# Miniprotein binders against a7ua95r516to809: the designs that were tried, part 56

Target 1, 294 residues: a7ua95r516to809
Amino acid sequence: ASLSLLSISDLVPDLQFIFFWMSNAIEILYFIQQKSPAYMQTIELMDDKAGSKESLLSATISANEEAMTILEEVIMYTFQQCVYYITKTLYVVLPGLLDCNPFGTEPSSEQCRRAAGVCVCAVCVMPEAVRRVVSVFQTTSDLLQQYQVHSEIQSQMFAYLFFFTNVSLFNQLIDKGPARGWFQRSRVLQIQASVKILLDWAKGAGHNHLAQKFFAKFCSTVTILASPPQQLSQMSWKALCAEHPSLKPVQLHRILTQYQLMAELGPLPIWQPSSEDEAYIYRTVDLLESFENH

## First folded at step 17 (miniprotein)

Design bj5
Fold by OpenDDE base, fold request of step 18:
Structure bj5 (fold): chain B 294 residues (1-294), chain A 81 residues (1-81)
Amino acid sequence: as target 1 above (294 residues)
Amino acid sequence: SKVRITIEVEGPPEIADIIAQVIRWLSEEAGAEEVEVRVEDGRVTITITGLDKRMAKYLLKIIKYLAEKYGVKVTYEIEEL
């Protein structure tokens, strides 16, 4: 109940401080890493006073290494906190993406954060359910840019968020899809269109490669389900495995089985798993994706 | 609003000193007006002046996390300026 009220906008006041400290810690770490050689040289050039230069050098190196370790911990902590809060908001809005009809005329009710008044930007013209998801990612992007977070950390952040999104959407589709009618072609086409809008946003935001990589499993699932029966029935198990390498045998088998039931197709020998995959199609533990396998 | 934070770190000197140094760097980078570090009787005291209250509060969360991780005792006081 309480999670349904949580918006990304409500978290921005807290998130901004996390991003601030994360960015600062990264900058300090980078500074130490760059200057460490210069400090060592300075110590080497000092007069050999009563303490051995070697002992001072060793102590300085050790202290810097320990400081860097602590800074790394600060970065990891703040990063994890960001991800924790952002993924909570995603968890709330992602189910709406599967139920969204992107072909419907929904009025844009919320003002664009970038403009006063009515905005016709790509985000503002999105269906509400898609816009809510995109808003989480856009807010994250804006915060990362605002605080000038190092590009590698930005990439890691989006990689994880896309991973989380893919796992969430995939698991929901596989687990609840048959019962909710999401395997019906008309519904699948709506899902496909909604995902395309998200992917187009990711491309426009400069995250095309990450999006393609981390959404591959969900996109493959949607692509199979969107395929006409006449076309899909001509594809062998091996061909489908080759075309959709992101899917495990058990996942592909489940998708095809549910597709067959939905499309009222008779038994299709061409979809029978290979002898090599036959043992794996019964591994139900591998059916759903884990959030821990990042 | 700006604050003055006084942080006391108790623990092995090698860890306490390094934590204090990191806190100093974080505070300086954050635009603190003044950062003072004092070492007395195995206790490190850090006084930070001029941070925003909300920024300072989150820094204290970070420090608490570090204290728990590294097994040092941290106490702090916040004064509004």
Scores: ipSAE 0.776, ipTM 0.942, lowest interface PAE 0.6, mean pLDDT 90
Fold by OpenDDE base, look of step 17:
Structure bj5 (fold): chain B 294 residues (1-294), chain A 81 residues (1-81)
Amino acid sequence: as target 1 above (294 residues)
Amino acid sequence: SKVRITIEVEGPPEIADIIAQVIRWLSEEAGAEEVEVRVEDGRVTITITGLDKRMAKYLLKIIKYLAEKYGVKVTYEIEEL
């Protein structure tokens, strides 16, 4: 199937099994970790027949440690597989978020059409492009809950998915934004509104902190671009660096340069990078985010 | 559909036995009806009965991953019940 046709719903059947085995492996690992001390104590209380106890204890400890290591590998493998499939789906739907006009009258989502009434749930009122992204995250959340995956693993998964989403959106905006007109104020405001809907969902889903942390770079970029020229032109380079610490100097410089071009502003001395940052603004290798930095 | 899976693990006993134990635990937790582990002539044979076919197939993917990672040889047969 072409990547363009891949929906999260198409992956659910396979994801279910991955989540199932991941959850099982976690439960087993947890069980071993909890039982291991008691088991060791039991062995220690056994009659010491000619040094067999120490040997048995050592062998049991070693076997348990190895088993735990293997279980951790199963967990990591299944986790990676989940992330792999989910991120593929995100890859398909994320570009739509940048092109979305959330202020338009879009028809109600098909999912809410099943209710005979106008569903006014937050998802039903979402623009289709936003809803598609949210659907990926919601499906992930639902699966994690369905299989009772440990909260730490849930947090790690959402952290990665938000990271991936931020990197993807940021890179697309920086790379393609000028050509696609995404740096136009009207379009930026649409993007800002769309991201706000996503962040509101994340907040409602209990992932507010993670969302704020991992979307910081994209949000900062959108915030700068959404700023009126009259306001942004009064902000110095140092002030912008301080307000947007998630942006590297090269990234901020690129954003401001593109903003200047878009807004037809003359040279702004106050946006001149500091002497300290001057060497960094030319590091084009640091312009785009890497998926490996997580 | 339910299946019976027979898995043979060949490798150093220390790692083969542990892998077999993990497979057993995973299978039991998954609701297998029966899990048998036999050790003969340096081979560990695990027979899992009563898993769903798709669940079993994914377990085999996990086992294959582990086999590759730990350098053990794994063979398997699946029988539909």
Scores: ipSAE 0.768, ipTM 0.939, lowest interface PAE 0.6, mean pLDDT 90
Fold by ESMFold2, fold request of step 18:
Structure bj5 (fold): chain B 294 residues (1-294), chain A 81 residues (1-81)
Amino acid sequence: as target 1 above (294 residues)
Amino acid sequence: SKVRITIEVEGPPEIADIIAQVIRWLSEEAGAEEVEVRVEDGRVTITITGLDKRMAKYLLKIIKYLAEKYGVKVTYEIEEL
């Protein structure tokens, strides 16, 4: 169908109006929060009747609180609608990160040879798949800036987008990786390079701390898989758990199993799970992550 | 394209009045040419004139969400100007 043409640009007309109403509601909420103390002070100065002053203050507080609560519901709803449209696009474009080659192989090398005098493609190339994901993040950032959305809300939105990205990439790698050849070392290095481009974008956009926090599981997975056998084989199960606390025992066990298969290694004694973790490495219900943020 | 939206809110008067006030604030801040709120027989009617058609579409989605959340009944009609 027309899914191959889907891009964040197709959704911007709808997104801009949702961002507008979200920003509009935030501005009104902020205005009411700043004005409420001034109104309360005016009432205190104007009324000498103790009973009347108490009644007016109570009614004013109740009305403002209910209005602010409704505005918060509007903000929550519009926020959820924004993330819905954005993650719909992310879901479509994220799998391409696992298949792309950021190093610029034969087709890109031929284009670089024909375009002699421009930068070396392997050094400057952003693969189309990575560009599509960055475009989603950049468009989101541009819309947040265009509508002057409060920085705390911007952080919450990117926290969710990074969480969604982490869950999507991790689940697809674990679930589809064996059949797709994604655990082969050359593919892992390509994936690592592609993720580094995303992390660099997040750092440049001022979201490094959020990306480090919410990409942790996928980044840990790729870091382990990219490790040379001589280095990884010297790390015990306990050391790996300590270095990668975002990984559940079943997840770490699966990653090491795939590593052993692709490196043609037999079982290693130092990768034997601790007695405490031994029961957990078979909990397949814990293997894949939930998209639900709790 | 500009539209006029007429919204009727039925429900507990306190809740309906506050929802109507929030819709008024949202619409005025959005640059509606006219926002009129009328209270009759426990029914609140909000008329918003001069919003863009697509902007109004998403405002109505917000109003529908609030109606479901707070247990009020909302009906509306849209007139193109």
Scores: ipSAE 0.748, ipTM 0.938, lowest interface PAE 0.7, mean pLDDT 82
Fold by ESMFold2, fold request of step 18:
Structure bj5 (fold): chain B 294 residues (1-294), chain A 81 residues (1-81)
Amino acid sequence: as target 1 above (294 residues)
Amino acid sequence: SKVRITIEVEGPPEIADIIAQVIRWLSEEAGAEEVEVRVEDGRVTITITGLDKRMAKYLLKIIKYLAEKYGVKVTYEIEEL
């Protein structure tokens, strides 16, 4: 129900205070790190009869180190709070990406394009499910820029958000895919197009490298599932592992099993795991990804 | 609306003093009108005047986190101005 869904816009009033305190703490930490040598130099110049100059400098350095440690704890806490609220929103909106159709359902628009050749009479719009995910990423980016958060922290935050997105999408596909029909080729192609929209957003926002790195497992899964049966059947297990190093043997085995079932290629195994991987293809503890790994 | 927060920190004096120093820095950078730190009978009392109510509420969440992390006891009072 739409009343139970939390949009990122509903969280912005609270999120902006978390971003403020995080940015505030980072700014103070940076200032203290730059001030420490100059401050000690000022004390040394002004104190010409101090009983223990070396002891004073050591005490000042130690006090600043402990204060900086506490300030780093504040930064870590506020960062974790930011990602906590943002990922709660992502968790709610991400499943819709697996069910949406980015190609549209307007036959008259499609017929107009085909009948007129290069026709542009249809308006291309982003599916609502994809728009909701993009809105979370864009709102996060806007808040980071509004509060002038250091680019290194911005990269760390998006690395975590992309990691979370990958784990959530992969786990839901593997866990719910058979019951939801998500392993059917037509659905996989729709999912692939939806993920491309997210990747395009990340590229335009300057996070292409992070998205390529952290979406690798989900993208590999969708790439395998989208492959034509003739092409995929010609690839050995070893070749598939080499092309998709992000997939664990149990994960690749499960994906190929579902592919074989959906493509109606019969019950006989097509892809034979290597002797090294044979011990791992039934290791169910490794099937789903952990949200705690980074 | 603006508030006055009075925070009492009880624990090892070295840790309490450093936490109070960090809270002072955060509050002054955030635009607090006045920050007073007093040490009485082995307790550190921090009074922060002039922060916005919602901003102050989140600062208190940060202070509670620090209290749990460093094993100090924190009590507070909030007064709307």
Scores: ipSAE 0.753, ipTM 0.938, lowest interface PAE 0.6, mean pLDDT 82
Fold by OpenDDE base, fold request of step 18:
Structure bj5 (fold): chain B 294 residues (1-294), chain A 81 residues (1-81)
Amino acid sequence: as target 1 above (294 residues)
Amino acid sequence: SKVRITIEVEGPPEIADIIAQVIRWLSEEAGAEEVEVRVEDGRVTITITGLDKRMAKYLLKIIKYLAEKYGVKVTYEIEEL
């Protein structure tokens, strides 16, 4: 119940401390890694009084390795905590993306906090539901930049968040889509437009490659569903598999079956799975994506 | 508000000393005014002065996580300055 009221803005006061400690731990680890060779060389250059040098060197190396291991644990822990809180907010706002009508004249009620007036920035012109999702990603980006988090960790965080978003949206679309009417052409076109806004934001934020990689399954699904019946009915199973390699055979089969039902198409022999794929289309365990596969 | 935190780590010296060193580094990097470490037989006491209360509280959360992971006993006291 209390989760529905949780905004990313409400979590910023707590997230800032997690990001702070994560950044500090990374900086310390980097510092130790850079100085360790010079320190070892200094010990190696000390006068060897009766074998004590090797013991001291070994003890120092061991202590530094253990300290680095603990720092890595701190980094991992803080990273996981960040992801936990951010994904919690994504769970709340992501369903709104699928229900969003980006073509509707819903007045953007949120005035851009950056300008005294009508802001025409890319975020302010977004539909409210899309803006809420983008706000989570933008807040994450802003925090990462504010605390000067290492670029590799930034990339890993966005990779995971995009992965999570793709899995969540894909699973919701496959599981609830037919019941919610998200497979209807008009709704699919709305979803496609909303996702495009998100992808355009990711491109503008410098994460185009990651977005393309991790949203591939959801984008492929939306592309198939957005295709006119006249066009899609001319594509063979093999052609669809080749065009959408991110989809498992069971997933493609499910999408096409639901599309056929929605479009009231008769049996289409051209969509019949190949003999090679026939055994895989019944693996229902592979239908939904797992959050653990990352 | 600024705080003084006193942390006691009890456990094998090989683990307790290293944890204490990491806590020192984290605290110094965070801009603590003073960090003192005292080592006694099987007990390390760390006193950190000048951290913000909320910052210090989250550090204690990290320390608790480490303590549980490495099987050491940690106790702490917080004093507002």
Scores: ipSAE 0.765, ipTM 0.939, lowest interface PAE 0.6, mean pLDDT 90

Design bj5
Fold by ESMFold2, look of step 17:
Structure bj5 (fold): chain B 294 residues (1-294), chain A 81 residues (1-81)
Amino acid sequence: as target 1 above (294 residues)
Amino acid sequence: SKVRITIEVEGPPEIADIIAQVIRWLSEEAGAEEVEVRVEDGRVTITITGLDKRMAKYLLKIIKYLAEKYGVKVTYEIEEL
C-alpha cells in the first residue's frame, strides 16, 4: 500500500459510502423495532373469523426477527469496514506522537499567530504529529454527524478507536522505548503533553468518559514515568497497583525497571512486588496488549 | 453515473426472500428510482435502477457478505445508464 493511500483524506471517498450504508441500515432496523409492537397489536385487533390470526401473528413475528437479524449483520459488517479503514490510517500516524516535541518546536503556533495577526486556533497551535491523529478522529466524527449515525454506534466506534490507539501507543512505548530513548524524562514529559492535547480533543468532542476508560493503560504508564523520583520512591508496589489497576504486574515491573535505569536508581525495596504478584512479573506473554482484545 | 443492478439470489427460500426484502428496503431508502423483485422457479431476482455507481459498488459488497454468511448464492450484473 502506498503512503498516500493510508491518509484519512484519501479514504474519505470510500468511507462516506460505507457510512451511508451503515446509517441506512441502522435507520431501517430501528424503524422496524419501533413499528413491530404496533403492527403486532393491529394484527391482534383484527377479526379472527377464519381462526388464522394466530398463524399470521406467529409468521409475522418470525419474519421480522429474521429481517432484523440480517440488518444487524449489515450494520456489523459496515461498522467493521469503517473501523478497518480508519485504523489503517491510525496505525500510520500514531507512532509520531512518541517522537514529537509539543514544547520546544511549536513553529506552527508561532507561524500561525504571525501570519494571521492575533489569530490562534487549535489546529494551528497543534504539533503536526498530534494534528495528524486528531484529523483522523475529527474526520470520523464529521462523517458520523454528516450521516446522522445513531449515538450508541458513534460511541462504540470511538470506544474501539480509543482502544486501538491505547494498544498501539502502549505496545510501541514498551517494546521500542529503550532503543528510541522514549523513557528519558524530557521525552516522557513531551509524550505526556502530546497525549494531553489528544485527550483535550476527546473531551471537547463529548467523548471524555470513553477516552478516560480506554486510554487508562497508556496514561498510567506515562503518569508513572513522569513522576518525580522523590514522589515515586515513596510509593509501594501495592500503592502503585491500587492507583494504576489497568497495569498488569509484568507491565508495572517493566515500567519501574525502565524508570530506575533512566533515573539512575538502584533497586528499591518498596517496589518489591507483593507475594501474590511476584509469580507474574516475568510473564512476557502478558507484556504487550493484543489488538484483538477490546 | 447511475446504474441498473440485476441480482439473482439462490438458496433456501425463506432466507433468500428475507435477504431480498432487506436489499429492497436498503435500496428504496437510498433513493433508487425503481426496485423490482421477482420470484421465478425458486430463484429471487432483484433489479435496482438509479443508484449511483459507487453506492451500488458498496451495496454489492454487503450483498456478497450476506451471501457467504447465510449460504446463499448471488450473481449480479451492472448496466451503466
Scores: ipSAE 0.765, ipTM 0.943, lowest interface PAE 0.6, mean pLDDT 84

